# VHH binders against q924l1r178to360, part 12

Target 1, 183 residues: q924l1r178to360
Amino acid sequence: DFLDVYHGLRRRSHSEVITHLRRASTFVSHEKLRRQLTDLCTKVQSGTHPAAQDVLALRDCFSTYPLGFSQLQASQMRALSQAMLLTPYLPPPLLRQRLKSHTTVIHQLDRALAKLGIGQLTAQEVKSACYLRGLNSTHIADDRCRAWLGEWLHISCSLKEPELSLLLHNVVLLSTNYLETRR
Short names: E, the ipSAE of ESMFold2; O, the ipSAE of OpenDDE; V2, 0.75 times the mean of E and O plus 0.25 times the DockQ between their complexes.

## First folded at step 4 (VHH)

Design R2 (framework vhh_nb_b201)
Fold by ESMFold2-Fast, scan of step 4:
Structure R2 (fold): chain B 183 residues (1-183), chain A 127 residues (1-127)
Amino acid sequence: as target 1 above (183 residues)
Amino acid sequence: QVQLQESGGGLVQAGGSLRLSCAASGFTFSDYAMGWYRQAPGKEREFVATITSGGSTYYADSVKGRFTISRDNAKNTVYLQMNSLKPEDTAVYYCAKDSPEFEELWKYLTSGGFDYWGQGTQVTVSS
């Protein structure tokens, strides 16, 4: 059906984003960050769900070269657009502007959600919030979606505006291997 | 519900012209960038042209100087004027609105599904 088609497109984009991140690691001059980025990509590709601390440790790679918004290549932005369920077929300047704008709005809404408390959301609202942020939440139990949204908010609310490229990549990093309770 | 309806495709000889139209409904047309994309048999979909809400235009290198994108906000319509057509322009042409805004995506997730691509219109250029 409709969701299966979208889930397929999103899953394809995940592999492309991770492959790009692995290649970008060769351009990280700081040895510790380079190792951390390479290690995270290897673990994610092997099926491991990353810890929030491991994702946040990479923040400096995403605020400047090589993975800051202004350094993203067209192919990377197309894959990230697909992960966000946005059309990838725009020119690179428009892809960049749109990804930055959408990520900024999500970041602002995340701060509001953290203040509200995720316990205030209904099961359907939690699943929708997760889906919007990159998780194929349709067949994941409510308690697992709520836990995932908590992990997302922990990362999101720790980030500053120049680091939002990491939040955009988190659409893939936090979602790729999050286990469904029925699989 | 976002709806996009293309028209104006057809068969034309090399060197000829066609004007494509895309009638849009279900959103505030003037607030969104609109674009044209095409897909030839056996190829991936490719960008052709876009026009922003403010009227700025961008074109693929393969069509610069031959195609012109324009919009009429009063009619909720975007146009693609295609001149000096070549056999390699043969494709299905698709209209698209810029990605759903955060609110539209939220509505999709709570009420079920949207499509921001039109059905497409076939353009065939004979040699």
Scores: ipSAE 0.006, ipTM 0.317, lowest interface PAE 9.6, mean pLDDT 82

Design R3 (framework vhh_nb_b201; at its last look DockQ between E and O 0.04; V2 from the best seeds 0.00; counts 0 for: pae O 10.7 > 2, grease 25.5 > 24.2, SAP .69 > .668, placed apart)
Fold by OpenDDE, look of step 5:
Structure R3 (fold): chain B 183 residues (1-183), chain A 127 residues (1-127)
Amino acid sequence: as target 1 above (183 residues)
Amino acid sequence: QVQLQESGGGLVQAGGSLRLSCAASGFTFSDYYMGWYRQAPGKEREFVAFIYSGGSTYYADSVKGRFTISRDNAKNTVYLQMNSLKPEDTAVYYCAADSPSFEELWEYLTSGGYDYWGQGTQVTVSS
């Protein structure tokens, strides 16, 4: 299945993205946020699907140094690009711009989709929407895809523009350990 | 190569109408989600309308009831009918393909782009 092959390409970056997050946590000044970020990384690395509230708790961490869009390291941006099925072979300023633009568009679509309602989508549209957002939805049942998309939308629609780096990382955080995605 | 070409923009008086078109090529149009965005001077690009492959649509609150997005898969074209135009609708309008088909993911990955965007068409609404 070629979709699995493509997803394999993005999954190769997941561990690297989490590793970068763990490293970045050492530079988080706020102790509580630092612990929360470290704990989230540990959960994901241990095979646990994170809760939406645990992800959202880190929104402030991703709005400024070290994990705001403007502070992301080139290696992290390359890994995130790969996770989003975007070319990583660009200079860092262009990587940053593309990631920000792409994430912004997804965020806008998410708001629209939330208002529209997931129930208005066909099963194929749901799978496509999930896949776009990092989930290997190819072999996942419709109800599980819809549930995942609901979780994604909950997180996304709770975020403001300065926090969108979190949404960018969410393509890895929310997809790494979801049902049947570990393989 | 993926290409989106907008047309139909121009100058119109308040209360007037315009119909934007976006001709798509280089990909399986029917498998893509298509959208319209706009960017006014000094402002961020904002969502206007979106149409899924299955035909479901959604509009920004600012244009709801006035704008209609539609698609013709046979013509590989997405449209934006804009009625009751206001001066605040003045912007460059962009066509976007925001979700590529699964079969074209490799080209998406290896391309220099993110979402596929047109060059934009200027819409100016005078008071």
Scores: ipSAE 0.006, ipTM 0.233, lowest interface PAE 10.7, mean pLDDT 88
Fold by ESMFold2, look of step 5:
Formats: C-alpha cells, structure tokens, sequence
Structure R3 (fold): chain B 183 residues (1-183), chain A 127 residues (1-127)
C-alpha cells in the first residue's frame, strides 16, 4: 500500500525524463542517431514499449555530449533520481556522483544476476530486482516481471562502462509503458 | 531503528543567530553524509548545507558565508550555525542522513529509496 504512493511519485518523473531526452536530442550531432532518439522518445510518449535493439542502437549518444554522465543537466538528474527513488534534494555535483555510483552498482549486479539466472530468484526477489531498476512491480504478475527483467539484463549486459548513462535512462525507457494495473 | 532529532529552532530577530543540532541514532554515524534542508510554507523543500562523512562541506548559494555545517562523530550529532539571519530564512529545518555504502544502498533502494529525515524544527526570523 505504501509502495503505491512511491509508484505515483515515480510515474510523474517518467514523463519529465522523456521530455528532457527529446530536448537533448536536438543537440545530437549525428543525424541518424538524432532521428532514432527522437523516434524512440515519441514511441515511449505515445504508449509503446520499446524493443531492446532500439534502445541499444542509441548507445553512442549516451557516452558523449549531450547525454553522457558528465553532460547531464541538473533538471534531468533530479528527474532521474526520482525515477530511481533517490533523493533529488542534493546539489548537482552530488546528484551526478550518486547517480553514477548507483548505476555502476546496478550494472555490476546485473552481470552477476545474468550469470546466476533469473530462474534462481524467488518471486519476491524478482519484484525487488525490478523495483530497484525502475519498474513499479508491486501489482505486476511474476511471469511479466521475469520477462521484463530479462529484457533489462539483455540491454545492461550489452553496455560498456562509458555507455552507462543509457542504462540510467533505461530505468525510464523500459519501465514507462510496461506498468499496468489490473482490475 | 534510525532516528534523527532536530533541536535549537526558535524565534529570532533579523541579523541574529541560531545553532541547530541533530542527534542521530540507529546507524554508523561516521559513515553517513549529513545534511540540512528547509521548507517554507507553500514552497518545496530545498537544500541548505551538506557535510560529507570525511568532513568536507557544501552550501546552497543563498546561505553561503552565513551558515556553517559541522559534525561531531563522537556525539553522533550534526550542527547548523546560522548567522546573519534574514526573514527569508524562516522555515522548518530538517536534518537528513544518507549513506553511499553498497550494503546500505541495497537496503535504501529495496525499502523505497528515500533518505532518513528528522521531524523538523521551526526557525522564524522576524524583521
């Protein structure tokens, strides 16, 4: 029940992160990557769940200006912090350090989890792993959580350390349209 | 149980001084980043001052030069010395704790992910 309040806070941050990504796309020099990023943002905003290959195609955008970790703007970092359920109430240099540290830890955990296998996790462990990575998993069926986590690991384990800003943004990209309530 | 308790708030005339204290328990204080935040009526909570576990400090521009954050690890206490107070400083002041360690990061993230906060202490600065 308490998690439902946090779910609401997280959902509001999703739209803000995508809006910042669209604005940043106008500064991407490479025309094909700029179009692909804009199209992905439009897809997510319109309610479509992106494919892993569409996300991974953008990895080069997230290793340099304008979307590399060192280039993220304060407002984007605050929205990303909220999506990860981390305090946005830190000075910008601390937001950057904290987001980078947490994303790096998640990436390390992802490599370990991929080796262990999702099948070795209990239903509660799967829900917690999804929640850590941005999915409001409380009311999502176990099989769907496992499928989502598999998609996450596919993306995460394909990324190198300089590309981790994409993993951070994937908290929003992969979660925004996967969240369904059942009646 | 984690507990943060602020004290030292009150009514003070503009130009005056106050010293806030925050007593902490339920965690390894020396490992934590400690901060002061404030919230005026009808406004969002805002950052005031922050002190790293190693003692380095960081301040909001609006209070730099007037406020000093410090910590006493032996007493598990963080302080905010507020000098040259202005009516704009009127707010509820909150102490907050956050740990960057991996083990506490997991607990933080699995519990819903927000920092530990105190109950707040009112500071009112009259003109």
Amino acid sequence: as target 1 above (183 residues)
Amino acid sequence: QVQLQESGGGLVQAGGSLRLSCAASGFTFSDYYMGWYRQAPGKEREFVAFIYSGGSTYYADSVKGRFTISRDNAKNTVYLQMNSLKPEDTAVYYCAADSPSFEELWEYLTSGGYDYWGQGTQVTVSS
Scores: ipSAE 0.006, ipTM 0.333, lowest interface PAE 9.4, mean pLDDT 83
Fold by ESMFold2-Fast, scan of step 4:
Structure R3 (fold): chain B 183 residues (1-183), chain A 127 residues (1-127)
Amino acid sequence: as target 1 above (183 residues)
Amino acid sequence: QVQLQESGGGLVQAGGSLRLSCAASGFTFSDYYMGWYRQAPGKEREFVAFIYSGGSTYYADSVKGRFTISRDNAKNTVYLQMNSLKPEDTAVYYCAADSPSFEELWEYLTSGGYDYWGQGTQVTVSS
């Protein structure tokens, strides 16, 4: 009902974010990074769940033009807000500030969570943590949610502050093709 | 269990004023950013006004100079003072809470929500 509406908005936002990433890839000056970004987007659109190392290989694209926080366009920020289940209705300066703030706090929380160890979390806590980070975790088995959170933390804890636009986009990249419905 | 409850809507003549209130419960109100949004029949939801936890405000160009957002942390309430109302202001008005802080993320982990929305209050401005 209303959870289904939120899940639908999130799934639509996934397609929009990946479309924006593919368009942005044409502006990546470094040929190897441009090809890696284009290949990742194509594989994700085709149903492939990306490896953490392939995501991390793109970090330089997300710390400067074209995909650094200051370079994100309003349409990109609206789609990313929907992927995070945040209000997309704000003006672009407030969208940028909120996405940056939320991503920074998630990054800080991730460092604490990695120190705690994901084995310490209850099933409900692990599902909520995954949901906050972009995964529609409601009907995914606890062990798969825990494994996904491990992949997320590996990426998150490897990133520096200027690279956090990649963590924001990882809300889509890591979530889109993970098994979500137990079907 | 987070609750946002809007009130103060109604029918008013063009040029009139209304004050909307949004009473909040179930979270640490003083730390949250609060906003007002509206949705006219057949239109998408649009931004109206925003207030930071520290009290700074931001307004949509269409309401700047006519509307004032404010908050009372002791009452866990955010307000929207609407002056010089126009027929174009007719909409359902929603309040929403947004949290960027570290402490508030642990609340989100347990509640499952990122933004909290009220049910809305109808404002009708007759010409």
Scores: ipSAE 0.159, ipTM 0.551, lowest interface PAE 5.5, mean pLDDT 84
ESMFold2 (binder alone), look of step 5: mean pLDDT 81; pTM 0.827

Design R4 (framework vhh_nb_b201)
Fold by ESMFold2-Fast, scan of step 4:
Structure R4 (fold): chain B 183 residues (1-183), chain A 126 residues (1-126)
Amino acid sequence: as target 1 above (183 residues)
Amino acid sequence: QVQLQESGGGLVQAGGSLRLSCAASGFTFSDYYMGWYRQAPGKEREFVATIYSGGSTYYADSVKGRFTISRDNAKNTVYLQMNSLKPEDTAVYYCAAESPSFEELWEYLSGEYDYWGQGTQVTVSS
C-alpha cells in the first residue's frame, strides 16, 4: 500500500541523512561541536537512540554553515523530504522552500501541542502526530508514541527560528532507532 | 473528502503515445504539488514527474524528454502526456497530491484523506 511505500523510502532516507551529517561534520570548525556531531552520528548508526540533550547540544551547527537551511545540498534535501513524507522531486530551490515552510509549520504546531498537553490526544492522534514528525508509528504502542512525542516537543520547543534545520534533521535523529521499529 | 481519479491508460505499441488525466476533488487543488508515480509488478513504486503549485516541473531521468506533466487549475486536473513509449514504461500509474501545509497532511494521516488515486494500467507491447 501507500504507507508501505513511504515506510521503505523513509527507512532508506534515514541512512542517507545520517551519512550526510557525518560528512558535514568535517566542515564544522568548532572542535567540540565537530566531535559531538560525529559521536552522535556514530551512535545513531550503531543503533542507539539519542538523548534530547545530545541533540540540543548541536544547535549551533544547524544555524550556520554547514548545516543551516541555506547550505543544504540537493541530495541532503531530497533525503530529508523523503523522511518528512514530502515529494523529493522538486527543483532544489523549491525543495529548500518546502522543507523550511513545513518545518516552520511543525514548529508552530509543536508550541500549540505543548500548550494543549499531549495527554489530551487520542491514541490515533498521537500516532499520527509521531508519523508526521518522522516516526514509523503504525505498530508502536500508543504510550510509547506519546513518550516519543514528549521527547520531540522538548527538543522542538527549545529551538529558535534560525535553528530549525536541527528540527528538520531531528525527523531522522529521533526516529531511526526508537524501539527498533523497522520492518 | 479528497479524491483522485486517474484515466487514460491502456494498451499501446512501442513508440506510441498516451495521455493520462487525474481529476481531483475535496481540496484546494491550486495549492497542492501534483505528481505521477508508477509501479511495475515486483518493483517498488517509483517517481515519474511532479508539478508544483507555481507550475515548475521535475522529471525522472528515465522519462525526461518523452513525458510532459501539466495542470489545469480551473478543471482541478493534472495530466501526463507520454510519448515514445517503451515496453519498460509498462506499469500501473498513480496520481498523488502533496499537501502544502501540515494541517492537510494531518487530515490525511488521520484517515480523512486519500492522497493517492486507484491507479491506471499502461501496457506497452513490443
Scores: ipSAE 0.000, ipTM 0.250, lowest interface PAE 10.6, mean pLDDT 82

Design R5 (framework vhh_nb_b201)
Fold by ESMFold2-Fast, scan of step 4:
Structure R5 (fold): chain B 183 residues (1-183), chain A 127 residues (1-127)
Amino acid sequence: as target 1 above (183 residues)
Amino acid sequence: QVQLQESGGGLVQAGGSLRLSCAASGFTFSDYYMGWYRQAPGKEREFVATIYSGGSTYYADSVKGRFTISRDNAKNTVYLQMNSLKPEDTAVYYCAAEGSPSFEELWEYLTSGYDYWGQGTQVTVSS
């Protein structure tokens, strides 16, 4: 049905984003960061859910060439837009602006959520928050969605504005292999 | 709830003009980018023009100097003035509203998606 088509399109965009990250890793000058990025991509492609600490270790790669917002290629931005359920049809400068703006709003909402405490959210609110951030939350138990949102907020609230390209890519990195308890 | 409705399409000769309108409804609070896209037979949907909530505009190279996008926030309407029409402008034109969800709007965005699309209006330019 439409849900299957929708899940298929999102999985395809995830695969494209990870492929772009792997290719971009060859341009990371810092040897340790390059190895950490390629290792993370390999683990995600093989079905492993990454640890928040492993994602955060990469923050410097996403503030500078080649993975900072200003360095993202048109094809990368289209795949990221699709992963975030945004239209990929805009010209590259507007795709970049749109992705930066949308990611900034999510980052600001994340700071507000951290202050509120995720324990204050209803089950419906936590599932919606997870979905906005890239997780297919429809068939995941409430406690697992809340745990995932905690992992997301730990990463998000640790990031500064120049590092928000990592938060954008986290839509894929943290969501691709998360446990589905109902299937 | 959210509805975008295009109007103003039709048949026109090359060199002619049309004005498309898109009326938005179901919005209580909106900080949306409004855009026009088109899809010609056998082609993928392509960008035409966008206008930000603050009024700045951006155009596809193929329509620069010929098309003008504008908005009337009091009427919740976006317009596309199309001048010097060419046969290659023949397409179904779609209105889109693109925004970033606020925390309080997360559920609405979850159920309808982040971008809203109209049904489209046909523009045919004869040579």
Scores: ipSAE 0.022, ipTM 0.432, lowest interface PAE 7.8, mean pLDDT 82

Design S1 (framework vhh_5c3l_4)
Fold by ESMFold2-Fast, scan of step 4:
Structure S1 (fold): chain B 183 residues (1-183), chain A 128 residues (1-128)
Amino acid sequence: as target 1 above (183 residues)
Amino acid sequence: QVQLQESGGGLVQPGGSLRLSCAASGFTFSSYYMSWVRQAPGKGLEVVSDISSSGGYTTYADSVKGRFTISRDNAKNTLYLQMNSLKPEDTAVYYCAKDSPSFEELWEYLTSGGFDYRGPGTQVTVSS
């Protein structure tokens, strides 16, 4: 169906975002953070789902050059837009503004959602929340979606405004290898 | 079926000019961002330039700003790259891409053959 098209676009965008992160990691001046980012990208690219704590450990990389919002290149922003199912066919300044706006709204909604408690959401609401945050949730069990949303909120609610580039990249980092399990 | 076919590459002396073309078919060309991507010998892949669907917005890698101009003709489904003041450092295979291809997709293409969403490439050599 039509969802297969969107799932395909997201999967393609995942590999692009990870590739851009690996390339950008070379410009991270802090040696330990550069190694941690490179390791995370390698693990994700090889099929490993990252721990929320490992993602959060990288927060400082995403508030400065080269991974802060103002430093993202056009190709990175297009791939990130596709991961969020937003059109990538905008000029780079508008891509940047749209990505900042969308990420800020998600961050604000995440704070409200954490206050409400994810236990209050129906199964369909959890799946929809996950889908909007980058997970292809349609064929993932409800309890796994709820667990994923918990990981997302742990990361999101820990981040400050200057670090929201990490939340944007988290659309890919948490979603790429969180796959359904089939018998 | 998406098809992209590059042309216009060749051998040119430093300071010279070349115009690359990419003929596109099998998709609504006027609806997509298009890119020129290159790979120099011994170097990684580099997105050289991007152009919006209307042609109203363009970006360039710092290495080519002021020397290269990307353009498109939506009536002819053709993407162009005008390359001026060419340097030996511009020596590379140049690829036309629908959207921005991932590094893995380009790597797979270089090792096994063509994919639906990119062209086979055209060689540009800048030497005396």
Scores: ipSAE 0.000, ipTM 0.120, lowest interface PAE 18.5, mean pLDDT 80

Design S2 (framework vhh_5c3l_4)
Fold by ESMFold2-Fast, scan of step 4:
Structure S2 (fold): chain B 183 residues (1-183), chain A 128 residues (1-128)
Amino acid sequence: as target 1 above (183 residues)
Amino acid sequence: QVQLQESGGGLVQPGGSLRLSCAASGFTFSSYYMSWVRQAPGKGLEVVSYISGSGGSTYYADSVKGRFTISRDNAKNTLYLQMNSLKPEDTAVYYCAKDSPSFEELWEYLTSGGFDYRGPGTQVTVSS
């Protein structure tokens, strides 16, 4: 199915994005932020779903080199494009423009959703909103999708425009391990 | 709605050539990257080639570089794939695809039952 193609593309991109973040963390000059970013990447790679507070603690890392929009490498932008379900086969300036544009649209929609209240959305609308934001929501229960969207909106609505590189990476960070199967 | 319709597929011998066409409507054709993707029996979807809106930039999968050429005619809203030196492993259904969905198009797909991301496809069989 068409949707299965999208799920496969997303799953492959998640590992690539986290690997790029871990490598980029070595170039973060502020020791505390470097440790916090490295720790977050390690926990996510190990299957841990991050707390919104831990993601927000990193906001300053995503406004400057190496994680601000202007500093993202072509390979990282290709992986992020795949996570956003956008074509990765564009020249780097167009990749950057598209990622920035789409992230800005999501940020604006998030502010509107926060004002509306997620309780006003139908189950299908919640699942769709989660899917657009990086969560493969098709088989996740409505209440768990609403909880996830609440975490997303808490992060998104706290961010300023220069920090939107974090929101873009949150497509992977918040989605990769959500509702991980337990035996 | 985006509409894409492929044509030009058929049976061809190894080493032969085919030219695929894709007629596009329902969107501003020259504003979008277009692609050719294929699916062989029992295999996943493979992106074969992409072309920019102006036609100035192209990308090819390693499996087809030097053999296939993507092009477009924006005046006719038509995408082409010239396939030369065809091999048995090129046997697949070939799909014309518009640039990945916008957030609005993906939302519409998930809430309303879908939209046309790609055409219905055209069969290419390379066999003697």
Scores: ipSAE 0.014, ipTM 0.294, lowest interface PAE 6.7, mean pLDDT 82

Design S3 (framework vhh_5c3l_4)
Fold by ESMFold2-Fast, scan of step 4:
Parts: sequence; C-alpha cells; structure tokens
Structure S3 (fold): chain B 183 residues (1-183), chain A 127 residues (1-127)
Amino acid sequence: as target 1 above (183 residues)
Amino acid sequence: QVQLQESGGGLVQPGGSLRLSCAASGFTFSSYYMSWVRQAPGKGLEVVSWISSSGGYTTYADSVKGRFTISRDNAKNTLYLQMNSLKPEDTAVYYCAKDSPEFEELWKYLTSGFDYRGPGTQVTVSS
C-alpha cells in the first residue's frame, strides 16, 4: 500500500534524524544546552514523548552551529525530507532550499491556524494538518490529533525565523512517540 | 474524486522499449510533483522516477538511470515514462502516484488527503 510505504519511510527517517541529532549534540559548545539536547535525544529514543518546554529550551542550538539550516549535512537533509514526505532526490543545495522554504510556509500557516483556532477545524482537516506536520495521523482519534496539533502550534508560534531548523526537526521530535499507530 | 489511470504496459523482450502514460483527474495536476513507482513480484514498492510540477526537475533511481525518462504534459493532465533498454529485472506493476504539491502550495496539502495512486499497469520483460 502507498500509505504503508510512506508511513514506513517516515518511521525510518525518525530514527535517522534522532541519530543525527544525538551526534550533533557533541558539537554544542554551551554545556547546559549540550546536556539538554543529549537528554532529549536519549528520552525520545527510549520511547518518551517530549514536553514542549523541553523542545523550546533547545532553540539556540538550531539558530547557529551545529544545527542551523546552513550547517545541516546532506544525510541529515535527506532524512528530514523523508520525514516531511518530500523527495530526498535533490542535490544538497536544493534540499536545503526546499526544506527552508517548506518549513517557512508551515510556520506561516501555523500563525494563521493559531489565529483561527484549532477548534474550528473539522476532524478531517485536523488529521490532514497533523499529517503534513509529521504525525502519521490516519489511525489516531480526532481529539488526540487536535491535542497534538495544539502542542505543535505552541512550539511553532514561539519560534522566530532564525530558529526554524528546530521546527523542521520537530516534525520528528513531536511525532515519533505520540500514540503507537500500530495495527 | 482523485483519479489516476495508467496505460501502455505489456509484454516486451529484453532490450525493448515501452511508453507508459497516466491520465490524471480530480486535482490541479500542474501543482503536484508526480512519481512512477513499481512493485516486482514478491518485492516491496520502489520509487523509480520523480518529476517536479513544472517538469523542470527530474530524478531517477540508480536502477533505471540512463534508460528511463519521465515527462509530463500539464495541458493534458498526463504523466509519461519512456522505458528503453528494458531488462528482466524491470518486470513489475508500474503505478502513477500523486506526490507532494509544490511547497508554495501548502494550502493544497490540507485538501489533498492521503496517498493517491492508480490501479497500475503490468510490464513484463521476457523472451
């Protein structure tokens, strides 16, 4: 099934992105941020759904070296593209441009969604919004999807333009362990 | 409502050629990246080729590079795959798939729903 193929691709990309984040943590010069990033990656790898405040605490790591958009390696960008269901088949400069542009548009849509209020979305609209943002929402109940979208918007609407690499990585961080969607 | 209909498959000898077509309806074809995906007997799905909404960018799996050419006609809502120098390993059901819309067209992601593909067309490469 195509849906199964995309869900499988997304799940594999989650593992790859977290592995890249864990490795990148060794290059974070600020010792408290390095510790916080390492701890978050360990908890996510062990099956823990992260708290929004713990994700937001890492924002500075994602606006400069090592995890700002211009520092992302080709393998990281391919895994992130797969997590967003975008083709990873582009050369690295085009991958970076695509990911930056796509994340910026999602951030802009998030501001509009926050203004509209997620209670205004239909069940199908909320599930589609979650799917676009990294959650395999097809078999998750509507109210749980709406709660997840609320967590996403809390993070997204707190971020500034230079910090959008964190929003891109949040596609993985917030979705990996949210309700096992196993059959 | 979204409909994709493949055609052009058949039996062909090694070294032969086939041209697959996919007629699309029910969505704004010119706004979506499109792909050709195949499934060989007893194997998983493999994305063999991808094309941007404008047709300006294309890519190919290593297994088909130099032999297959993807193209599209946005005026006719049709996707094509020209397959040359066919090998027995190319034997598979070939599917036309609606991929991601242009990233600037994110409003369409919310209305596109989940994965969409056609019923597929069988390509058999054998003597």
Scores: ipSAE 0.006, ipTM 0.264, lowest interface PAE 9.6, mean pLDDT 82

Design T1 (framework vhh_8fcz_2)
Fold by ESMFold2-Fast, scan of step 4:
Structure T1 (fold): chain B 183 residues (1-183), chain A 128 residues (1-128)
Amino acid sequence: as target 1 above (183 residues)
Amino acid sequence: QVQLVESGGGLVQPGGSLRLSCAASGFTFSDYYMNWVRQPPGKGLEWVSGISGSGDSTTYADSVEGRFTIIRDNDKKMVYLQMTSLKTEDTAVYYCAKDSPSFEELWEYLTSGGFDYEGQGTQVTVSS
């Protein structure tokens, strides 16, 4: 099944992104924030779904070196592109431009979704919205997808433009370990 | 219609050299960043190298930096990949691809989930 193959490829990109985050966390200058980021990465790698408040607590380290948009390395941007369903086969300057543009559009759409209310979405619409934001939503019940989208929107709508690197990484952080229903 | 035609692949021994060519048509060639990507047997596509529209800026994957050189000739609408010190892990089908920087094209990537290449590819086999 192509969906299973695609889910496998996405999971590999998730692992790569978390590995890059863990390495980058050692360069976060704020000691408490560095410890919080390292702890979050360790828990995500061990299979724990992070709480929205724990993700939001990290917002400041995604607006400056080493995790701000302009500081992302080519390998990090390639892994993030794959997690976002975008080809990683662009040169690094265009990868950065595309990731920034895509993340900005998602952020703008998220504000509109929050105003509309996620209860107004059909089951198919909520699953598609989750899939585009990094969740492998095909085998997850629509009520669980709505709950996930609510967590995503809480994070997204709290972020300012300089913090959008966190929203980009949230494609992985919020999606990697979210509960998946059995077939 | 955008067309990209790759050529120059073949069988070479480890440590050998090959030059791949890509002939482009159907778009304003000098306006677009051009890339080489490859697909090794049993693996997904891997980005190899890129070159700006003017030819002034080049980028390379870590695995090929120092061994491969990307060049373009805008008058002939050609992009080339000069490969030296070839290794068995360089065995792959090689494709050239133009960038798609527009917002509309980003949404097409999202909806298709597809890989962005437009040529038929050229096979490179590195074996003794």
Scores: ipSAE 0.000, ipTM 0.171, lowest interface PAE 11.8, mean pLDDT 80

Design T2 (framework vhh_8fcz_2)
Fold by ESMFold2-Fast, scan of step 4:
Structure T2 (fold): chain B 183 residues (1-183), chain A 128 residues (1-128)
Amino acid sequence: as target 1 above (183 residues)
Amino acid sequence: QVQLVESGGGLVQPGGSLRLSCAASGFTFSSYYMNWVRQPPGKGLEWVSYISSSGSTIYYADSVEGRFTIIRDNDKKMVYLQMTSLKTEDTAVYYCAKDSPSFEELWEYLTSGGFDYEGQGTQVTVSS
């Protein structure tokens, strides 16, 4: 099944993204933010699903150096592209532009979904929305997918345009350890 | 279900030409950027070329610039790679890959099946 291949590629990309986040933590000058980023990475690597407030606490790291869009390295952008179901096989400037564009579109769509209300979505629509946002949703119950989408929208709708690098990384952070996707 | 089917590969002598084809189905072809990537024997994937949804923006890897031409036909749902002046270093399995969807297509994916960014591949061998 081709979905099995994609799910495998996504799981590999998760490890790469978290490794890049850990490396980036050494460049965070603010002690509190550095500790919070390190703690989040440790929790995720140990199999813990992060709380939305723990993710949002890191927003400043993702709006400027070290994890703003302009600071992302090519290998990190390739891993993030794989997590987003996008081809990683582009030159770095195009990877950056496309990731920024795609994340902006998702953010705009998220505002529309929040207005519509996730209760209005069918089971298939909820699973598809989750899949688009990084969750391997095919074997997860629809009520669990709806709960996950709620967590995603809480984070997404709290972020401003300069902070969208965090939403991009949330494709990995929120998906890695959710029900029925654990390694 | 998204499908990408590559064809046109084969054996060719150095200096020769080949035209690769990629037939797309299962998605709104005209809304997506398309790529060609290749995998030489014993090596990782290497990006070759990129074409925007309208065909107006095109990029090539330095190794193929001036020798390869990427073309798309939105009416036929095809992307092509015209290869000239082939070198032994061009020996690889070539894949076409679907990329970034438009905003409209992203909405469509909230209600439909998954997506693919890589096809089945076609072998190109350049040897004397």
Scores: ipSAE 0.020, ipTM 0.420, lowest interface PAE 7.3, mean pLDDT 82

